# VHH binders against Probable asparagine synthetase [glutamine-hydrolyzing] (asns), part 5

Target 1, 187 residues: Probable asparagine synthetase [glutamine-hydrolyzing] (asns), of Dictyostelium discoideum (Social amoeba) (q54mb4r2to188)
Amino acid sequence: CGILAILNSLEEASKLRKKALSLSSRLRHRGPDWNGIYQSSDSILTHERLAIVGLENGAQPLLNEDETIALTVNGEIYNHEKLREDLVATGKHTFKTHSDCEPILHLYEDKGDDFVHMLDGDFAFVVYNKKANSFLAARDPIGVVPLYIGWHKDGSIWFSSEMKAIKDDCYKFQPFPPGHYFSSKTK

## First folded at step 1 (VHH)

Design q3 (framework vhh_7aqx_2)
Fold by ESMFold2-Fast, scan of step 1:
Structure q3 (fold): chain B 187 residues (1-187), chain A 123 residues (1-123)
Amino acid sequence: as target 1 above (187 residues)
Amino acid sequence: QVQLQESGGGLVQAGGSLRLSCTTSGFTFSSYAFSWFRQAPGEEREFVGAISGSGGSTDYADSVKGRFTISRDNAKNTFYLQMNSLKTEDTAVYYCAASRYYDLTWPDEYDYWGQGTQVTVSS
């Protein structure tokens, strides 16, 4: 699987889209099953997925009910069944997929940054709220699933499952630290 | 206990071929993706190739594409690296590695490792 997210770019939206699609195609060398994209005026999320045993993700990026929140994720959430049950019990959400990662969308919508500690799994994700213009990136406590973070001269923040997707464009980049999250509200 | 054990390394002349094997035990083989890495003296471990848990996807470093092939045999709990058209630059210790995720490239992201097998390619 490959994820790429470019957040809060000052670049023209059409150029940003062309760039993201080009970089996303580099991730296809790990098995090009399909490519999904979600874009706003200044941010873009993409996903490339492989056929991997043990993963069931719906078409990505995953979207909430009104399609204002998008999630691109690799990994598994082991306690997803309980999270789903709790979310359904609130009466606020309708699940659209069988993905064990869909609870992340709804938790971010309901709780903002306060939900990451509720996840029991091996994961790396970026969730973006277009309406609030906010985002959060997180990686599991052990660092089982790869994620990299980069800073671009135009002020945007980049996230990718592979360093090669950000290395050439970001002036600073590093592995995203295991057990951490990065929030647009806290940065 | 989980174990990964390489075999098949050795000395070979440039242009020759070798097949490395990685035999595993202690976990459900079919649930894991597998990769090969290599490390030349004084250098960091670099990615060589990977095969997905389903076996439906493979990927290779640019330096070995077209020459190396990774495969797996779920019945034998073993996976392989067929190395053809070997070059002196391929000389390294080769390591096998296992992870639940196929899209890993970096060494520190793998769950389990073998101890390594030396491959030496002479001119």
Scores: ipSAE 0.000, ipTM 0.134, lowest interface PAE 14.8, mean pLDDT 79

Design q4 (framework vhh_7aqx_2)
Fold by ESMFold2-Fast, scan of step 1:
Structure q4 (fold): chain B 187 residues (1-187), chain A 119 residues (1-119)
Amino acid sequence: as target 1 above (187 residues)
Amino acid sequence: QVQLQESGGGLVQAGGSLRLSCTTSGRTFSDYAFSWFRQAPGEEREFVGAITWSGGSTDYADSVKGRFTISRDNAKNTFYLQMNSLKTEDTAVYYCAAEPYLGDSYDYWGQGTQVTVSS
């Protein structure tokens, strides 16, 4: 599966879209079922998936009820049933998919950055809130799922499941450290 | 680079069970998603089942849902296909396949193991 996210770019939205689509093609999964792109005026998230394996998880990026929060994720959340039960009990959320990762959207909305500590799983993800213009990227404690972070000269921050999607455009890049999260609020 | 080796095939009577194993060597086991395919004589290769790199999600062909289960054992670098309630129509050469999670453009295949289900 392949993740690409470009956050807070100064590039024109249509040009950013063309760039992201061309870069996502560098990811392994060249599938006829490449499924999704989510875009705002300055940010873009994409997800490419394995045609067969991705079907059970629904379309990505995953979206919250009003489509203001988007998630692109590789991995599995093992305690998802408990998280889902607790979120449903609040009465604030309607789940749209059977994805074990959908709780991430709602937890980010409700609890902010600290929600990452509630997750038990193997994951790498970027969640983006268009209304707040905020985002969070996280990787599981062991680093089972790959993720890279890059910095671009226009001030945007890039995340990708593969270094090759960001190395040509970012002036600095590195593996995203296991067990960490990066928040737009905390730099 | 990854090498795949199937085992566990053989002759079984209808209604019986077999467990196929696919052992991987080479690249780290966790870097891959794994699938089983099969091919009957004179037919095209068809998808049977798949398991994600984490082992948390599986997918199956409609013809085998409820009868076959795919699983993985990361400690043994092996993944499995448990086949229950076998039918004569399940007779085929079964292949395991690996898809690199980390963006390699190559798919890896085993050499196949014969499963024959007699009435």
Scores: ipSAE 0.000, ipTM 0.128, lowest interface PAE 15.5, mean pLDDT 76

Design q5 (framework vhh_7aqx_2)
Fold by ESMFold2-Fast, scan of step 1:
Structure q5 (fold): chain B 187 residues (1-187), chain A 121 residues (1-121)
Amino acid sequence: as target 1 above (187 residues)
Amino acid sequence: QVQLQESGGGLVQAGGSLRLSCTTSGFTFSYYAFSWFRQAPGEEREFVGAISSSGGSTDYADSVKGRFTISRDNAKNTFYLQMNSLKTEDTAVYYCAADLGYSYWDEYDYWGQGTQVTVSS
């Protein structure tokens, strides 16, 4: 599985989409028919999935009810049943999938950045709110799941599960530090 | 569904005591923090006190510090407001509130219907 996110790009949306598709192909051999893309005017999220995955596990990027918030994630959230139970009890959210990661979407919508401390798991993810033009990237405390961060000369910030997806385009890149999150609000 | 219900309000003379209870249902009680608010006639609703999910931290409005104590009983899915040395200015409808951490701005998600406390001179 592979994550790619490009946030706050100054490139045209059509050029950004073509770039993301070409970069995603570097992560794994895939055909041009990619249905795991979420895009705004200045940002794009993609998720590479295994060839055979059931719908009940949810297509990524995962989307909230009005499709203004998107999540691309690798890993497992161990306390997901408790988080789901409590979110359902609020009556505010309709769960679309059986993914253990779907609570991340709803928690980000409801709590913002501070929700990351509620997660017990091995994970790396990027969540993006198109309406607020905000994003957050996070990696688990030990760094079990790989994630890289990169900076591009056009001012965009890149996140990828593999260095090779960002190496050629970003002027600076490094492994995302374990146990941290990066917010568009704090940089 | 998520529900909060107050009890224990009533009439008491200045200097007296009352204990309010808030019973909850529809969620895992031990995980969350809880608060009490009050609203006097013609006034805005104000914060009274809060208790953390572990019970290890409490917070109070300056007007009630040293007189009111908030506590919780996870086995009963209930939290309390012990009100001592009551003053006439404490007369208000008291509301319990829960922040389940799922509101957009960390506002309180759920409220009880309120219980009247009247302190006579």
Scores: ipSAE 0.000, ipTM 0.106, lowest interface PAE 18.9, mean pLDDT 77

Design q6 (framework vhh_7aqx_2)
Fold by ESMFold2-Fast, scan of step 1:
Structure q6 (fold): chain B 187 residues (1-187), chain A 123 residues (1-123)
Amino acid sequence: as target 1 above (187 residues)
Amino acid sequence: QVQLQESGGGLVQAGGSLRLSCTTSGFTFSDYYFSWFRQAPGEEREFVGAISSSGSTIDYADSVKGRFTISRDNAKNTFYLQMNSLKTEDTAVYYCAAQYTYGVLDESEYDYWGQGTQVTVSS
């Protein structure tokens, strides 16, 4: 699977979409793949998936109830069952999928940046809130799942599962550090 | 056996032009981010400009914007610095540098360096 996120771009929306589609195709390296997209006026999230599960079981980017928050993620969350039970008990959320990663979406909505410490897993993700114009990217403690961060001349911040998707457009890029998260609120 | 070899330096009058080349061998040229740095007598080494592996991202130091142009030719394993409207302040040894991993402008992040070529601009 491959993820790509471009946040707070000054580029015209249709050009940004065309570029993101082109770049996300570079993440394909085997088998049948599908591409999912979520876009706002200045940001875009994509996910390339392998033909291993039905679309109803984890079509990405994952969206919250009113489609203002989107998540693109690779990996697995080991304590997802408990997180789901706790979220259901609040009565605030309707789960749309059986994905072990859907709790990330709802926790970000409810708790903001503090939720990252609640996750036990091997993961790399970007979650974006269009309404608040905020985002958060995170990578698991030992760096099992790859993630890269890049900075673009127009001020946008890029994230990708593979360096090859961002190296040609970002003036600075590096592996996202294991065990860290990057928040638009505290960058 | 990685090699970066600069050429094209020399003496030129203020207002003139020079084209520097950096020819490489021993690695896959198309995978690398390339930069030019320079060092004037008694000064620290400074960034001049950079070009990404695809050629789509190009950066210049403010002091050379509008006068210098970087380009690359993947088929020839060579990249260039076209220097126009040269000033006496451009006098320096010019170094080519290559990096794979980070694509940052800081000189400590570069994997390979050339030996340098002298550019002297006279009044």
Scores: ipSAE 0.000, ipTM 0.128, lowest interface PAE 17.1, mean pLDDT 79

Design q7 (framework vhh_7aqx_2)
Fold by ESMFold2-Fast, scan of step 1:
Order: structure tokens, then sequence, then C-alpha cells
Structure q7 (fold): chain B 187 residues (1-187), chain A 119 residues (1-119)
């Protein structure tokens, strides 16, 4: 399965799309593959899965109600029932899926960056808010789920589940540190 | 489960118009590119048209350019093929499909809808 996100690119949207599709194909493995894309003028998120398992959990990238916030994620959120219960009680959100990761979308919308400390799980994700033009990438405390971060000469920041997807294009790249998050608000 | 369902096919006279619809379920509609294909009796399946994830890009087979238009309605999880100036050679079973990687690569297909154009 694969995560690929390119944020804040100065390249044309059509060029980004072709680039992302080409890179996503490098993450693809033989077998039943599934891929989804969410794009804005300067950013793109994709998700590629080795197999289509648990479609009841929703196709990725997952979207909030008005489709202004997108999430691409690998992993599991263990306290999702309580997070869902609390979010439903606010009356602000209609859940579209049974995914344990859907609360991430709504928490990012409601609470911003600080929501990450509310998550108990093994995860790696990128969440993007098109309306606010903001994003956040996070990895679980132990680093069970792989994630890499890269910086591109065009000013964009890249995230991928595999180094191979970013190493040829980014001038700097490294494993995303476990137990951390990166926010567009902190450059 | 992911499903694609065509509707709108039928019998029409040459020079007429038809609008095909493909309604989808079980996928995040706005994350997918969509395509139409067709297959006439005794012939291979051919590409007809495609629309990108954002709706900002479309592509068409040379045989249908200027006559067919593909569009999408994200609020209805449905995409369309408007067929104008129909010719007898447009007679075929029309299939909708997703194009996740590019407009030539697809993961899901509908069951097909028959379009018959009589002279």
Amino acid sequence: as target 1 above (187 residues)
Amino acid sequence: QVQLQESGGGLVQAGGSLRLSCTTSGLTFSSYAFSWFRQAPGEEREFVGAISYSGGSTDYADSVKGRFTISRDNAKNTFYLQMNSLKTEDTAVYYCATGLYDWETFDYWGQGTQVTVSS
C-alpha cells in the first residue's frame, strides 16, 4: 500500500498530477491494486492499497462532509469509538464511513494541529485542508508504520510510505521521525 | 462494495441524441477519474471518452470528438456521456469505468447499456 502527498508545489496542477501518477505506479505491486487521488491547484494526495479490504471503511483519500479536507492514512486508531462518540455529540459532523481513521478528518477541522495527541494507534498519515491551505503529517510514537519526508527545489514538501517514490526528485529526504507531526503552520 | 451502474441506453434514429449516466457507489467519487468505452458486435472494445478527478480535463476518441461530451456531478456521484449527432456506427454496448492511474487503466466496470442507432 502507498501514501504519496505533494504539498505547496509551484508546478502546474496538470504536471503535478502526471508526476504523482507516475510515482504512485512505482509503489504499485502485482495483485489487486487500488488507488485514489485528491488534488488542489498546488497540492495532491494519493493512496494506493495492495488489496481492497474493508471497503466499508471508506475509499481513500477520506473526505469530510464538504470535501475540503482529505486524509491519506496507513494504520489503525485504537480509541476511535470514543473519538467518534464525542464528535457525534457536537452535532457538527456526519460520519460517512466506519473507518477508525475518519475521526482524524473531523478533529483536524475542529481542533487543528493539537488533535494529534488525542490519537492512540499505530499510524502514518497526511491530512490536507484545501480551504485553509494547511496540512499536517504525523507518525505514531514507535514508528510501526513507515513514512518519509522530502523537500523539493520547487518549494514543495513530499510525504511517502516508501523512499523510492521521493529520492529521485527531492534534494533532501529522510524517514519521518516517530512520535512527531509536521504542520504547514510551522514551515 | 464498489459498483458502477449505467442507464440511459436505448433505440434512437440517426441524427438523434442520447444521454448516458453512470451512477457509482462504494467509492469516494471526487477521488476518481472516469471513462466510457464501447463495444460493437464482432469488434474489440474501444475508448470513447474520459474525465479527470477535478473535471478540469477531458479526452475523447477521434471518432466522437465534437459530438460527444463527458461530464460529472460530484453531488450525485454520477457522470454522464451526452451523445449528439448519432450515427449508425455508434451502435454498441457502452460501459463506464474508473481510470485511477491514467485514462487507459481502470479497476471497475459497469455491466453495460445497449445503444442502437437506426437509419
Scores: ipSAE 0.000, ipTM 0.126, lowest interface PAE 15.7, mean pLDDT 77

Design q8 (framework vhh_7aqx_2)
Fold by ESMFold2-Fast, scan of step 1:
Structure q8 (fold): chain B 187 residues (1-187), chain A 124 residues (1-124)
Amino acid sequence: as target 1 above (187 residues)
Amino acid sequence: QVQLQESGGGLVQAGGSLRLSCTTSGRTFSSYAFSWFRQAPGEEREFVGAITWSGDSTDYADSVKGRFTISRDNAKNTFYLQMNSLKTEDTAVYYCAADVYSGTYFYPEEYDYWGQGTQVTVSS
């Protein structure tokens, strides 16, 4: 699977979209391809998949109830059943999918940045709240799932599952450190 | 995976209203986001409006905001474009489109599923 996220870009929205689609295509190998996209005026999240299977389960980016929070993710959350049960018990959330990663959307909304410590899994993700204009990127403790971070001269921050999607546009880029999260609040 | 068919176009006087419908056949209507595009004579297709797969968010081109409303009816596998206060500049062939996405789609070439188009003519 392929992930690309560009946050807080100064580029015009339509040009940013065209660029992101072109870059995310670099994550494709062969077979039928498709792109899931979520975009605001200055930010965009994409997800690439080899085939469309289980749309209600795997269509990404995943969205919260009012579609103000979007998630693009690779990996598995092992304690998802407990997280889902606790979230349902609050009465505040309606789950739309059977994805083990959907709790991430609701936890980010309810608990903010520190929710990452509640996750037990192998993962790499970017979650974005367009209403608050905030985001968080995280990678599992061991770094089982790849993720890269890049900085662009216009001040935007880029994330990708593969370095080749960001290396030509970012003046600085590196592997995202295992066991860390990066928040728009702290930068 | 999905097939789209527009209806509801026609001739209307400036200031009038029309409601376009797009009926979907195939599978998984609730998994798709829907958009309307239009193409005036001699021009490229342009974005008009969109509604997300959940129905919780809509987006519109600046030229139609406040006049056009997009909505969906999952029970009928149909989505709509309500066009009010029509202007001669709204004359175009209107196309419905579907994709698995959320947010704004500006580029018609990015959509995989399209209807055949329905003509809307607004006379002065």
Scores: ipSAE 0.000, ipTM 0.169, lowest interface PAE 13.6, mean pLDDT 78

Design q9 (framework vhh_7aqx_2)
Fold by ESMFold2-Fast, scan of step 1:
Structure q9 (fold): chain B 187 residues (1-187), chain A 120 residues (1-120)
Amino acid sequence: as target 1 above (187 residues)
Amino acid sequence: QVQLQESGGGLVQAGGSLRLSCTTSGFTFSSYWFSWFRQAPGEEREFVGAISGSGGSTDYADSVKGRFTISRDNAKNTFYLQMNSLKTEDTAVYYCAAKGLTYYSRYDYWGQGTQVTVSS
């Protein structure tokens, strides 16, 4: 599984889409591939899978009820059942999938950056809210799941599961540190 | 070894100000949530305020909103509680605490506490 996110780009949406699709293809395994894409005027999230199995668990990027918040994620959330129970109890959310990662969308909507401390898992993700024009990227405390961050000269911030997807376009790039998160609010 | 150490407590008159500091060592500063708690004589510990690892999110107890501000300095591995418009009811031992980036994790690390006394 491969993730790529480009946030706050100054490129035309159509050019950004073509670039993201090309770069995302570097994350695919040998064999048949399936890509998911979510795009706004200045940002794009992609997710790459080897096969479309478990569609009932949700195709990525995962979307909230009104499709204003999108999530691209690798890994798993171990406490997802408890998170789901608590979210259902609030009466605010309708779950669309059986994905262990769907709680992240609803928590980000309800709590903003504060939700990250509620997660127990091995993960790397980017969650984006197009209505608020905000995003958050996070990596698990041990660094089990790979993630890289890059800065582009047009001011956009890039995230990818593999360095090779960002190294040629970003003037600065590095491994995303384990146990950290990056928020657009502190950019 | 992970350690948290408070400083800046003392005696101050009602309406005055104090700034508490919590210096941390032994862990990656930005991977933890930092919080202040207080405990008045004979009472349980009360949450006062918290700041996220990124510094982008803060949360406060209703009793201190608008009067207290939590902040951090990543270069110094230190976070702060700026207390303004102090009231006699703010008299307590203040503790700093750190919580890991994990669901339902209790506060993993605590300081020894620093006394704040507000005189009328």
Scores: ipSAE 0.000, ipTM 0.123, lowest interface PAE 16.2, mean pLDDT 78

Design r1 (framework vhh_rezetamig_d1)
Fold by ESMFold2-Fast, scan of step 1:
Structure r1 (fold): chain B 187 residues (1-187), chain A 119 residues (1-119)
Amino acid sequence: as target 1 above (187 residues)
Amino acid sequence: QLQLQESGPGLVKPSETLSLTCTVSGGSISSGDYYWGWIRQPPGKGLEWIGHIYYSGSTYYNPSLENRVTISVDTSKNQFSLKLSSVTAADTAVYYCARDLYEGSFDYRGQGTLVTVSS
């Protein structure tokens, strides 16, 4: 189980896909796996998970209605029921899954970066909007769920649940700080 | 190859601090891609993640326990430890140390040690 996201890569799309699948296999090496992938021309998100764990919460990456926003996430959102009720009340969104993390997709669409403070949970995630070419990575206040950030020479930004998925390709990498978010709008 | 072994007292009195050490053999804690953590199982309940530490010293704790938990690492001894303060009968559990893949999703763990909180 693991998260991998490569954002704003200059690499050709098919090569980027092969690279991400290769790196994702390193995250799967420790047990039975379930692999999901979402890709645009310059960005890719993957989610690796043990098949026995969390199948009923929907396949990841999670997608919004028109598949323009994708989310790869580890963890749990404790206030998800309230967030879901509030979002349903707006009349703007149709929920497709029972995942406690689906509200993240709709909140990002509606509120942009400011939504992160509305989450009560233990989490690490990357949410990506293909049409806006924007993304946000966030980690819970305590840092319960692992996340690493890496910088690549081609200007892409990498995120992974494990350092070993990024250390060979990024010229710089470090643990993602607890209680913070990184936005494509912030340099 | 990799083996984890818990050590510490099996009986702790209410209000005292529970202290356990995990010794790692057959592998190095300073591997850069793993967390090292503690998990417990109270009688009749499921596994509960306590917290984990990266070899650099960065610690992450279960929010429900965070005010009472301290995890530390000593890479030179290839050990990491747990201190849980102000214990009550609710802290009675089998405690496991583990190489933590993700918040209690562990691929290697010790055999577990029963800690009873009683007078």
Scores: ipSAE 0.000, ipTM 0.129, lowest interface PAE 15.7, mean pLDDT 79

Design r2 (framework vhh_rezetamig_d1)
Fold by ESMFold2-Fast, scan of step 1:
Structure r2 (fold): chain B 187 residues (1-187), chain A 120 residues (1-120)
Amino acid sequence: as target 1 above (187 residues)
Amino acid sequence: QLQLQESGPGLVKPSETLSLTCTVSGGSISSSSYYWGWIRQPPGKGLEWIGHIYYSGSTYYNPSLENRVTISVDTSKNQFSLKLSSVTAADTAVYYCARGDYWLGEFDYRGQGTLVTVSS
């Protein structure tokens, strides 16, 4: 699967979309992959998935109830059932998928950046809140799932499952460190 | 009861844009519980997913078609549409509009289909 996220770009939304689609093509193997896109005026998230019959990954990017928070994620959250039960008990959220990762959307909304240590899994993700204009990217403690971070001269921050999607546009890029998260608050 | 009905031209010339509309009755395309999309079946081949859209305008496209495909929603008419540009004979197919279940991440309903032939 492939992830690409470009946050806080100064580029026009239509040009940003065209660029993201072009770059996303580099994340795919030759095969029956699909891509999903979530976009605001200055940010875009994409996800490529395998079209495998019977695979219950849900549609990505995953969206909260009012579609103001979007998540693009690779991996698995092993304690998802407990997280889901606790969130259901609050009465504040409606779950729309069977994805192990959907709790991330609601935890980000409810707890902000501090939720990341509640997760037990192998993962790499970017979650974006359009209303707050905030985002968070995280990678699991061991670094099982690949993620790269890049910085663009216009001040935008890029994330991708593969370096080749960001290396040509970012003046600086590196593997996202295992066991860390990056928040828009620290930008 | 939910019904999806495709409409548009049955014949399109090579290099032109194919435009199809899906009219939804018995359900609302404004619901965040569902997504709406297009699937096609070329003669003698299996089903190929084209793409889909959520009420918010978030789109998902088949990578092999993404540079030619636009899917959009008109909530005032309870319709969604497909535009496929630069068509060739390879785009000849029966086109279906479809509803997907957001909870399950899979299409759970489709229209009866409309044959589109690309020929001069």
Scores: ipSAE 0.000, ipTM 0.130, lowest interface PAE 16.2, mean pLDDT 80

Design r3 (framework vhh_rezetamig_d1)
Fold by ESMFold2-Fast, scan of step 1:
Structure r3 (fold): chain B 187 residues (1-187), chain A 121 residues (1-121)
Amino acid sequence: as target 1 above (187 residues)
Amino acid sequence: QLQLQESGPGLVKPSETLSLTCTVSGGSISSGGYYWGWIRQPPGKGLEWIGHIYYSGSTYYNPSLENRVTISVDTSKNQFSLKLSSVTAADTAVYYCAREYYDSSGLFDYRGQGTLVTVSS
């Protein structure tokens, strides 16, 4: 599966969308027939998945109840059952999926950046809040799941599961450090 | 145990709107983690997913049917409904309502017994 996120771009929204779709094509390995896309005026998140004929409807980016928070993620959250139970018990959230990653959306909404330390898993993700215009990218403590970060000359910050999606556009890029998160609130 | 039951007319004339209601008992439609949907089976064919709704009102429809389909929910009655406009003989099928997992279009853990709808003049 491939993820790509471009945050705080100065590019016109329609051009940004076309560029993201073009770059997402570099993340395809086995005939995926669609891209999941979530876009604001200056940011875009995408997810590429393997083409599955028929029943599949677990689309990414995952969205919260009012679709103001979007998540693109690769990996597994091992303690998801407990996180889900605790979130349901608060009465604040209604889960839309059985994804082990959906708790990330609700925890980010409730706790902000501090929630990352509650996760036990192998993961790489970007979560974006359109209303607050904030985002957070994180990678698991050992770095099992690939993630790269890049900086663009227009000031946007890029994240991708593969370096090839960002290397030609970013003036600086590197592997995202294991066990870290990057928050728009601290940059 | 959760139970779903379809209701509505079994005969619809061509060009009219097919209207069905699903009544949910033994559980709340306003529960999270599930979509509430419609699936049909034309005579001699496989199951075809029509669409589903989340209790908040968010809907997703089969692209081949989306111009004719409206699904709505009434949480106060624990019901959801299907309207399929401009019907033709090709819409003759057994219609099922179902509780669906978001992670799979047409994948469900409960469905009604089905109701036959014939489109004929």
Scores: ipSAE 0.000, ipTM 0.123, lowest interface PAE 15.5, mean pLDDT 78

